# Designs tried in a protein design chat: VHH binders against q9vm92r272to629. Part 39

Target 1, 358 residues: q9vm92r272to629
Amino acid sequence: LEERMAFIEDYQQTQARSLLLYVREHQPAELISENGTIFSTTLDFALGKVKKMVRHAEHYSLDDARIKPPTPAEIVENQTFMVQSTDVLKSNAKFKVSEKVMAEYARLAGLYLDQIESLRPDYRWDGSRNLWILKPGYQSRGIGIVIRSSLDDILQWTSNNQNKKYIVQKYIERPLLIYRTKFDIRQYMLLTITDTKVSIWTYRDCYLRFSSQEFTMDDLRESIHLTNNSVQKRYKNKTNRDSRLPKNNMWSLDQFKNYLRIMGAPDGSWSKTYNGFKQNLVAVVMASLDETELLQNAFELYGCDFMLDEHYNPILIEINSTPDLSPSTEITARICPMVLKDCIRVVVDLPKNPTAAT
Short names: E, the ipSAE of ESMFold2; O, the ipSAE of OpenDDE; V2, 0.75 times the mean of E and O plus 0.25 times the DockQ between their complexes.

## First folded at step 9 (VHH)

Design n26 (framework vhh_4orz_3; at its last look DockQ between E and O 0.52; V2 from the best seeds 0.50)
Fold by OpenDDE, look of step 9:
Structure n26 (fold): chain B 358 residues (1-358), chain A 125 residues (1-125)
Amino acid sequence: as target 1 above (358 residues)
Amino acid sequence: EVQLVESGGGLVQAGGSLRLFCAASGFTFSSYAMAWLRQAPGKRREWVALITRGGSTDYADSVKDRFTISRDNAKNTVSLQMNSLKPEDTAIYFCAADTGWEVVYGTSPSDYDYWGQGTQVTVSS
């Protein structure tokens, strides 16, 4: 119940940011009409929500005591806002305000968004469509993954599937693309527990996975938005996709580095990305350890999936236990056996000989 | 006995080139990633370049586009071609062998499994 409430709040906050983003990205004259059905109160509400977010981010406390049930009045206000903002974002409803007034709202929207994005850089990737991805907690390889935009749909989905644990995550609407195509990076992580001590290992090699289709937010099909091989192998590459992309929808790290060079990426871009992998993974693992009983002499191999932003910062999107290590492509046929062999060195050889190669 | 023996170091003028070699013995060379590191006087040892078992390469920003790492599994050797050398490149260069895993948190016996004795590279102004 608490998690549900937290999600609803997050969804509503995201909606507010989405509306303001929409307002910031359009000319005031395009957003208004004499016959407009949306009032300025909707904008006021959105600004108020984001302002609260800024305050919260500035005074961040781990104190969960801040999550209070909404009052009846707040519930009504939120509902009204959700309906009106949805009309704007999905149906292109217009505001019944003057151009001058709308321009001021656009200014304020920009101001508040800049503030919150400075505190929460990840919000820059959210976009204006307030999309969320639902993943089954027990399944891997893209099975049962759905993308939804409606809060009611999401809640209904989770209610209809009560026997299934779902993970709900904000969909990244503005990822870095390569030749107009979505991609992610599969990074391997090894966790070892020895004598109640946790060690985190990252593999120095990784690979990229591409969608078989050009990226577009106007079509939410899995062939466009999922990059895992288990999904993409079912689809043919479109003819309009850039010819420089691989037919097998995978790149080696070397191929990616070559691309970075071709594109004139700043020096150290990969180093930045890789360091970001390490930082993110350590943070996630440490957060998880607080909730997990440590087993003695245990190990786990993970496949970690990252997207990138325009500055080559990594965004962790998924961690998979028991990742698919099948030689499905030339790329995986090379890297997966190496990863496994090297895991054995860490898990088996190192405990026997502390000076063993790892 | 595991051995890594560096060679090819020496004195070179700024703008010049040098090629370092490392000969490995005593272990399955093809099962290891190979790296070059360097240590300048009064400075900490720093990573320079890496080549994985699969042949993927990585470089420190300071040497990117100037240095090239390569390996020959048939000869159990790793090489470092250094072009456009600068006085700042003056250091003892070490060859090291490692598996693909890097410890990012926790206790590890070493960042690298095997080390050479190093070879001196001096770049004069």
Scores: ipSAE 0.516, ipTM 0.776, lowest interface PAE 0.5, mean pLDDT 90
Fold by ESMFold2, look of step 9:
Structure n26 (fold): chain B 358 residues (1-358), chain A 125 residues (1-125)
Amino acid sequence: as target 1 above (358 residues)
Amino acid sequence: EVQLVESGGGLVQAGGSLRLFCAASGFTFSSYAMAWLRQAPGKRREWVALITRGGSTDYADSVKDRFTISRDNAKNTVSLQMNSLKPEDTAIYFCAADTGWEVVYGTSPSDYDYWGQGTQVTVSS
């Protein structure tokens, strides 16, 4: 129940940010009409929500963190806001205000969005569609993952599927695209435990997996949005897809580095991305080790999935504890056997080789 | 016995060129990325260049555009062509075999499985 109420609040806050992002994205004249059905009170509510988020983020350590249920008046205000903002975002409803007034709201929206994004940098990955990804807590390989935008749909879906214990996370609406196509990066990680000490290793090589379709937020099909190999192997590439993309939907790291050069990415972009992989993975492992009993003389190989933002910062999507190492393309036919061989080298050969020490 | 043997070092005047070679034996050479590192007197060893199993290369900023790493999997050799040499390039140069994994947290004896004994490069003014 507490989780459900927390999600509803998070969704409503995200709706407020989505409305302000929409306002920032458009010219004031595009948002208004003499016959508009949306009044300025909807904008006032969204600005107020974001302003409260900014104040809460700045003062969290000083304030009481008690959860308070909403008053009946607050429930009505929230519901009215949700209806009006949805009409704007999904039905292109127009505001009934002057262009001068709308321009002032656009200025304020930009100001408050800049403030909250400086405090929550991950909000820069959000768009105006308030999309959420629902993942089954038990299943792997992308099975049963859906993307939804409606609060009612999300709540109904989780109620209808209680036995699967779905996790609801904000969908990343602004991933880096290559030739208008979504991709992720499979990065391998190895944990070794010897003498009650943990070592975390990242593999120097990786590969990219592409969607079979061009990216669009107007169509939430899995063939567009889930780059998992287990999902994408069921689909054919569309004929209007950019011809520079690989037909087998995979790139080696070298192909990605070549792409970065061709597109004029700053020097060191891959180093920045890879360092980000390392930082993200260390943080996640350290958090999980506090909860885990260590088994001596053990090792575990993980397949880690990342997306990138427009500045080549990594976004950790998933860590798979049983990665599929079977070759399916010429890319995986090369890298998967090498990952396993190099894993054996770390686990078996290095401890036994007298010349391996520095 | 695993062995990496560097050769081709020597004395050269500034602006000159040298080509270093590394002969590998006792392991499956094609399974390793190979690297060159160097150590100047009184300083820590520093990475110079890397060549992947597939032949992709990467270089330290200080040698970029002057040094070229290459490999020959049929001969189990790695080469480092060094052009436009400067006195600060003076060092012992080591060939190393890369495990494929980087330690990000914790203790490991080395990022590299095998090391050569090094070859001296001296660049005179």
Scores: ipSAE 0.477, ipTM 0.684, lowest interface PAE 0.9, mean pLDDT 81
ESMFold2 (binder alone), look of step 9: mean pLDDT 82; pTM 0.837
ESMFold2, look of step 10: ipSAE 0.471; ipTM 0.693
ESMFold2 (binder alone), look of step 10: mean pLDDT 82; pTM 0.834
OpenDDE, look of step 10: ipSAE 0.507; ipTM 0.795

Design n27 (framework vhh_4orz_3; at its last look DockQ between E and O 0.42; V2 from the best seeds 0.44)
Fold by OpenDDE, look of step 9:
Structure n27 (fold): chain B 358 residues (1-358), chain A 123 residues (1-123)
Amino acid sequence: as target 1 above (358 residues)
Amino acid sequence: EVQLVESGGGLVQAGGSLRLFCAASGFTFSSYAMAWLRQAPGKRREWVALITRGGSTDYADSVKDRFTISRDNAKNTVSLQMNSLKPEDTAIYFCAADTGWEVLYGSPDYDYWGQGTQVTVSS
């Protein structure tokens, strides 16, 4: 129940940001009409929500957010806001305000968004469509993943599937694309527990996975938005996809580095990305340690999936225990056996011989 | 028995140069990538340079264009030429066979590594 409430609040906050983003990205004249059906109160409500977010981010840690149950009045206000904002975002409803007034709202929207994005850089990735991805907690490899935009749909989905544990995550609507195609990076992580001490390892080599289709937000099919090989192998590459993309929908790290060079990416872009991997993985592991029973003399291999933003910052989207290590492509046929072999070296050889290869 | 023995460390002034050596024994040297790592006082051990089996090299950003890693498979040695040394380069330097895994956190096994070689760069 608490989790559900937290999600609802997050969804509503995201909606507020989405509306403001929409307002910021359009000319005031495009947003208004004499016959407009949306009133300024909707904008006031959105600004108020984001302002509260700013205050909270400035004074409180993310973990300290006490979610209070909304009052009946607040519920009605939120419902009204959701309907009105949805009309704007999905149906292109117009505001019944003057151009001058709209311009001021746009200014304020920009101001508040800048503030919150400064405090929460991850919000820059959310986009304006307020999309969420639902993942089964018990499954991997993209099975049963759905993308939804409607809060009611999401809640209904979870209600209809009560016997299934789902993870709800904000969908990244503005990922870095390669040749207009979605991709992620599979990074391997190894956790070892020795003498009740946890060690975290990352593998220096990694690979990229591509969608078989060009990226578009106008079509939410899995062939476009999921990059898992288990999903993409079911689809043929579209003919309109860039010919420079691999037929097997995978790149090695070297191929990616080459791409970065060709594209004129700043020096050290990969280093930045990789360092970001390290930071994110350490953070997530440390955050989970309190919830995990540590087994003595244990190890676990993880596949960690990252997307990138336009600045080559990594976004952790998934961590998979027991990742698929099958040699499904030339890329995985090379890297997966290496990863396994090297895992054994770390787990078995290193403890026996401190000078063993690591 | 696997053995890695580092040498060549010492005291050098800022802007100076040192060349570190590592002699490896007890394993098939040519079958492994070799790496240099360093650990400064109060800091975690960090990766410095890598040379693959095929001779490809990679460097930490902090040492790029200043350090050069090389290997001699006939002699089972790996070297690190360090130029334009900075006080920030002061650390114990360790040689290791690299499996591709990088420690991010923990790894008490670092305490069992070879003695390393001390590099001190004075201002």
Scores: ipSAE 0.549, ipTM 0.816, lowest interface PAE 0.4, mean pLDDT 89
Fold by ESMFold2, look of step 9:
Structure n27 (fold): chain B 358 residues (1-358), chain A 123 residues (1-123)
Amino acid sequence: as target 1 above (358 residues)
Amino acid sequence: EVQLVESGGGLVQAGGSLRLFCAASGFTFSSYAMAWLRQAPGKRREWVALITRGGSTDYADSVKDRFTISRDNAKNTVSLQMNSLKPEDTAIYFCAADTGWEVLYGSPDYDYWGQGTQVTVSS
């Protein structure tokens, strides 16, 4: 109940931001018509919603306020907003306002978006489509993952599939692309627990996984959007795909570093990205440890999936507790055995060799 | 039996260059990533450069574009080319066999450690 209400609020807040992004991305003249069906109150609602989000984010220490059920009047306002904003975003419906008034709304949209994005930098990764990814809460290997935009569809889908325990996450609409193609980075992480000491390790090497098709938000097929190797192996690369991309859809870290140099990425871009991986992983692990009991003399190997934004900042997507380490390409045939051997060195050999540490 | 022996240190004027070497013996060198670390007087030991067994390299921000790490698996050596040296590069430099993992929290992450070689950069 509480989780559903929280998601509905998140969805509505995201719709408000999506509308403002849409307005910012278009010329005012493109958004209006003398026969338009969309009222300025829809924009007023979106601006008000984002302004409330800014105030709430500035007082984050009191963020535990309960989500209260909406009043009947608020339900009507929300429903009206959702219908009208959806007509704009999905049906290209036009506002019935003057161009001058629309230009002022566009200016305000930019200001409010800048404010909320400064407080919540991850919102810069959103687009205007209010897309959500639904993942089974168990080992899926990409199977059963869907991307949806409709609130009703999402709620119905999760209710109909309750036995699978779905996770609903905001879809990242603005990932960094390489040659117009979506990718992620598989980073390995190791947890070791000895004598009530927890150690968090990141592997110094990693690899990239590409989708088989060019990226587009107009087509939500898994061959474009799910970079998992188990998914992409089922698809053929599009014939017109950029020839500089690897045919096996994987790059080594060295190939990625070379790409960064060719594209003129700022000095230290990989170092910045890798430091971001480390910061993200420490934060997630430490938060998770408070919620679980440690098993003495244990270790766990994780496969962590990251995407990057346009500034090479890491975006943690998933941490997999049972990563597939079987070789599937020349890249995984090299790195996966290395990860296993180096894991044994930390878990077994290091405890036996007192000269190995300082 | 296991040894890492650093060499090539010395006194160099600011702006100069120096090349450090590390000879490894007593273990399967090609199975390890190798690193250089340094410890300045009165400071903690800090990471400088890493080279994986596959040849991928990484550097601390303070030495990026000035230092180059390389390895020769046939001779069991790793080297560090140090250009545009600054007085703040003055330290004892250590060669280490790396586990392939970087520790973010908890215990240190290096298996085998050399004796160190002194690098002094005069202003």
Scores: ipSAE 0.329, ipTM 0.625, lowest interface PAE 1.8, mean pLDDT 80
ESMFold2 (binder alone), look of step 9: mean pLDDT 82; pTM 0.838

Design n28 (framework vhh_4orz_3; at its last look DockQ between E and O 0.42; V2 from the best seeds 0.48)
Fold by ESMFold2, look of step 9:
Structure n28 (fold): chain B 358 residues (1-358), chain A 125 residues (1-125)
Amino acid sequence: as target 1 above (358 residues)
Amino acid sequence: EVQLVESGGGLVQAGGSLRLFCAASGFTFSSYAMAWLRQAPGKRREWVALITRGGSTDYADSVKDRFTISRDNAKNTVSLQMNSLKPEDTAIYFCAADTGWELVYGTSPSDYDYWGQGTQVTVSS
C-alpha cells in the first residue's frame, strides 16, 4: 500500500511538471480560448506541487508529508487537477484566462522548472506526456514490458496481472535519435571481488541497437520503443526507415564514431560519453556495496544499457546481471565471444600472472 | 612460459631516431591488442601507443606524429619507431598485452595481461 501511494504521488508530481513543460513549450495565445474549459486553479495547483518539490530537494521542508494519506479535501483537489491537466495534455483543452495571465503563468512555469531541473538534472529528459514503462521483475527478455500514460491504466494493469512484481519507471521522452530512430548502447561491465575489495571494469568496445521503426511519441508500440535485441528480432524494418541505418539494426562502436564525425560532433564526444558510462556505473555499484554481501574470488559480468541525450550525455537505463551473449548479428558474433574470452584474461590470467608495476 | 622481451633501447642525441622491438612468446599474440608504455625517472608509468588486433593505432598526444607503432603477427613482434627524439622522451619503455577491459575502480596488477621487463631509452641534451 505504501509502495502504491508512493507511486501515485510520483505520478501526480510528474503530471504537474508535465503540465508546466507543456505550458513552456507553447505560446500563451496557443493555450487559451474564449470557450476554454480549464481554469487557472489547475495551473496554481501544478505550480504549488513543483514548488513543494523544490523545497524538498533543497531540504527546507519541516516534515515529509508526501507519503501520508491525503485528506478528503486533498483527494478531491488531486482528482480535479488530474482530470483538468489530462484534458490539456491529452485532448488539447484550452485555458479560460487572458493572454496576459497566461503569459505570467508561462514565466512562472519556466522559473519553477529551471529550479527543479537544476536540483534534479534527470528531469531534463522528461517531456509533457507523463509516460511510464512497466517491466516485469522476473527475467522476460522484453516480454510483458509496456508503456502507459494513464494512472488508472497503470494501477489496473499492475493489479490484474498474475505476477505482481513489476518495476514502474519514468519513460525517457527526449532521447538522442540517429536518423530519426531510437537506439541504445550495450556496454559491458565486470566486477571482480578479492579479499572484500571490489574492482570495476568497463569493456573498451560496445555496440548500438536500433529500433526497427522511426521514433514517435504518438505510437507507443514496442517495435518503436524497446531497442533490446530480443524484442527487435521479432520485427521487420519498415520501408520508411532511413537507408543509412543498418539492416540488422546494430552498429559497431567504430560505425558510431564515424557517424559522430559526419554530424560534426565536438572533438572528444565519444571519450566524454564513455567517461560518463564509467562514472554512472561506479556510482551505482558503490551505492549498492553496503547492502551487498561480497563473495571472495568472485566475478560478475553485466550488460549495461545506456541511451544518450542531445548533448551526448549518457543515461543509464538498465544493468542486466544475465546478459545475452549469443551472436545475433555480425556485430555480436564478433564482440560477444571477445567479451567472454577477455573476461578469462581478467579473472584467471591476471591473478595467475602478476604484472610488473611501479 | 609467457615472455615479452623489449630491445633496441640506448643512448641517442636529441633529434635522433630509435626503433624499439618487442618479441612475444608463450601466448596467442594475434588475439591481443599491444601497447607501449614508458616510465621516466620519478614519474608514473604512462601510455605511449596502442595497436589493435586489426592493426589500428592510437598515440598519446606527446608523441603523436613522431612515433609509429606497428606489429607483425607472423613474427609475434611489436615495434615502436621513435623519431625526432627529445630529452623528455627519456624513460624505460615497456611492451604490454591488452586485456580488453579498463579498470575504472579498485585495484588490479594492471589493465594489461602481460608486461615486458623494459628497455632504457636515454635522449641527451
Scores: ipSAE 0.470, ipTM 0.693, lowest interface PAE 0.7, mean pLDDT 80
Fold by OpenDDE, look of step 9:
Structure n28 (fold): chain B 358 residues (1-358), chain A 125 residues (1-125)
Amino acid sequence: as target 1 above (358 residues)
Amino acid sequence: EVQLVESGGGLVQAGGSLRLFCAASGFTFSSYAMAWLRQAPGKRREWVALITRGGSTDYADSVKDRFTISRDNAKNTVSLQMNSLKPEDTAIYFCAADTGWELVYGTSPSDYDYWGQGTQVTVSS
């Protein structure tokens, strides 16, 4: 119940940001009409929400434990806002304000968004469509993954599937693309626990996975928005997809590095990305350890999936405790056996001989 | 006995080139990633370049586009071609062998499994 409330709040906050982003990205003249059905109060509400977010981010840790139930009045206001903002974002409803007034709102939208994005850089990856991805708990390989934009749809989906644990995550609407195609990076992580001490290992090699279709937010099909091989193997690559993309929808790290060179990426871009992997994974693991009883002499191999932003910062999107290590492609046929063999070295050889090669 | 023996170091003028070699013995060479590290006087040892078992390469930013690491599994050798050398590149260069896993958090006896004795590279201004 608390998690549900937290999600609703997050969804509503995201909606406010999405509306302001929409306003910032369009010309004032395009957003207004003499017969407009949306009033300035909707914009005021959105600005107010984001302003509160800024204050919270400045003074408080984003702790879901501090979420208070909304008052009846707040519920009505939120509902009204959700309806009106949705009309703008999905149905292209227009504001009944002057161009001059709209321009001022656009200015304020920009200001507040810049402030919140400075405090929460991850919000930069959000688009204006307020999309969320629903994943079945403990399931891998993209099975049962759904993308939804409607709060009601999301809540209904979770209610209809009460027997299944679902993870709801904000969908990244503005990822880095390669040749207009969505991709992620599979990075392996090994956790070992010895004498109640946790060690985190990352594999120096990784690979990229591509969708079989060009990226577009106008079509939410899995063939476009999921990169898992288990999903993509079901689809044919479109003929209009860039010919420089691999047919098997995978790149080696070397191929990616080559791409970075071709594109004129700054020196150290990969190092930045890889370091970001390490930092993110350590943070996530440490956060989880507070809630987990450590087992002695245990190990776990994880497949970690990352997207990138335009600055090659990694965004962790998924951690799989039982990663698919099947040799489905030439790339995985090479890297997966190596990962496994090297895991054995860390888990078996190292304990026997502290000087053993890892 | 495991051995890594570096060679090819020496004195070179700024802008010059050197090629370092490392000969490995006593272990299954093809099963290890190979790396070059360097240590300048009064500084900590720093990573320079890596080549995985699969042949993927990585470089420190400071040497990117100037250095090239390569390996020959048939000969159990790893090489470092160093071009456009700078005085800042002056250091003892070490060859090291490692598995693909990097310790990010925790305690490990060593970052790399095997080390050479190093070879001195001096770049004069």
Scores: ipSAE 0.530, ipTM 0.823, lowest interface PAE 0.4, mean pLDDT 90
ESMFold2 (binder alone), look of step 9: mean pLDDT 81; pTM 0.826

## First folded at step 10 (VHH)

Design g36 (framework vhh_8fcz_2; at its last look DockQ between E and O 0.66; V2 from the best seeds 0.49)
Fold by OpenDDE, look of step 10:
Structure g36 (fold): chain B 358 residues (1-358), chain A 124 residues (1-124)
Amino acid sequence: as target 1 above (358 residues)
Amino acid sequence: QVQLVESGGGLVQPGGSLRLSCAASGFTFSSYAMHWVRQPPGKGLEWVSGINSGGGDTYYADSVEGRFTIIRDNDKKMVYLQMTSLKTEDTAVYYCARDSSTGEWELVYPFDYEGQGTQVTVSS
């Protein structure tokens, strides 16, 4: 129940940001109509909500434990906002305000968004559609993953599937694309525990996975938005997809580096990305250690999936225990055996010989 | 024996600058990437910056990007961290670490540091 409430709050906050983003990205004249059905109070509410977010981010930990049940008045207000904002975002409803007033709202929207995004950089990856991804907690490989935009749909989905623990995450609406196609990077991580000491290893080689379809937010099908091989192998590549993309929907790291060069990415872009992987993974592992009993003399291999933003910053989207190491493509046929072989070096050879190659 | 000796820490006001130095010995310095890591009070080790063996590539944590600069001198077997626009959250013991990874698996945590570190305190 608490988790549900926290999610609802997060969804509503995201809705507020989405509305403001929408307002910021459109010309005031496009947002208004003499016969508009949306009132300025909707914008006021959104601004207020984001302002509150800024305050919390500055002064308080956004701990879900601090979420208080809303008052009846707040509930009604939130409901009204959700209906009106949805009407704007999904049905292109217009505001009944003057152009001058709308311009001011747009200015304020920009200001508040900049503030919150400075405090929460991850919000920059959000779009205006307020999309969420639902993942089964017990399943891997993209099975049972759905993307939803409607709060009611999400809640209904979770209610209908009570026997299944679902993880709800904000969908990244503005990922870096390669030739208009969604991709992620599979990065391997090895965790070793020796004498209650945790060591984190990252593999220097990785590979990219592509969707078989061009990226679009107008179609939420898994073939477009999921990059897992287990999902994509079921689909044929779209004929209109860029011919420079691989038929097997995978790139090696070298191919990606080549792409970066072609695109004129700054020198060291990959290194920056890779270091970002390390930072993110360490942070996540450390955060989890407090909650996990450490087994002595244990190791585990993880497949970590990253997306990139427009600045090649990595975004961790998933960590998979017991990742699929099948030789499904030429790329995986090469890298997977190597990863396993090298795991042995770390786990067996290195303890015996500290100078052993890892 | 691998030795890393950090220096240059101290007390500085927010917005101030410090330059940390690390003297390396006991290994072929020019063959190893070097890192700076820090341990804030009550927190674990945090990666700050890295530089490849040749000094041509530098990397920074997001928290220090644009404010810190890592430099190395292979002839002198020195690595430096120029810190500018220091913040209170930069308060930590700073360590120089050698990249000990020789294979495809790279040790990310913990860092291989042998020195005693140098205390950096940013306080008004």
Scores: ipSAE 0.524, ipTM 0.853, lowest interface PAE 0.4, mean pLDDT 90
Fold by ESMFold2, look of step 10:
Structure g36 (fold): chain B 358 residues (1-358), chain A 124 residues (1-124)
Amino acid sequence: as target 1 above (358 residues)
Amino acid sequence: QVQLVESGGGLVQPGGSLRLSCAASGFTFSSYAMHWVRQPPGKGLEWVSGINSGGGDTYYADSVEGRFTIIRDNDKKMVYLQMTSLKTEDTAVYYCARDSSTGEWELVYPFDYEGQGTQVTVSS
């Protein structure tokens, strides 16, 4: 019940941000009508919600972020907001305000969104669709993963007995695309343990995995949105998919670097992205060490999945503790054996490092 | 033996500037990428900046990008960190570190540092 209440609050906060993003990204004249059914109080509520989020983020150590059941009055206000905002976002309902008033709301929306995104940079990856990804807690290899937008659908899906062990995550709505197609990056990480000290290694090579058809938020099918090879191998590539993309749905890192050069990406974009991988992985490993017992002279290989935003910033999606190293394409046939060979070099040479910590 | 000697730290007010230096000896300096890392009071080490062996590529943590500049001089075997617009959260002991790797695996934690570091304190 605690988890359910926390998710409902997260969903409602995301809806408020989604509405403000929608308002910021449209011309005021496009959002209004004399016959509009949406009143300015819906915008006031969204602005107020984000204002509270900014205040909490600025003073987190002074304010407790505890989740409390809403009062009956708060339930009514939240429900009214959810109905009206959903009508705007899903049904293109229009506001019954003047263009001048809507322009002022658009200015305020931009201001408040800039404030919260400065405090929570990960919010810059959200769009206006309030999408969530539902993953089974068991190993699924992409089976049983769904993307949903409706709060009621999400709650119903997770309430079924077989589905009680789902993980619910905010879907990344603004991923970097290559030739209009979604991809992720498989990055390998190695942990080595000596004298209860953990060393974290990242592999300098990696590979990209593409979906079988062009990206659209109008269709939530797995063939568009789940880039896992185990999912995509069940699909044939659509004929309208860009022919420059690989038929086996994988690129080497060199192919990605060539793409960056062709598209005029800023100098050092890959190096910045790779440093971001390193920072993300160190942070996650350090956060988890209290929960893990370490065995002397051990190593663990992980497959880490990243997406990128439009500025080539990394977004860590998942860390897999038992990555599949079986070759499935010419790309994995090259990199997977090399990862293992180089892993042996690390573990054989570890005691010889003159800077090894005591 | 490998030696890295940091200097140039001190007490500075918010908005101020400092330039840190790192003198390297005991290894072929021009063959290694170099990094700055810092340890805030009561916290663990965090990476700040890096520079490749030739000096052509520089990298920065999000928290310092636009404010800090890493520079190297391979002839003098020196690495510098030019810090501007300093904030109280920049208070830390700063270390320089050489990059380590084995095959295509790059060691990213713990950092390979050998010096005593130099204290930077940003306070009113």
Scores: ipSAE 0.337, ipTM 0.655, lowest interface PAE 1.1, mean pLDDT 80
ESMFold2 (binder alone), look of step 10: mean pLDDT 82; pTM 0.839

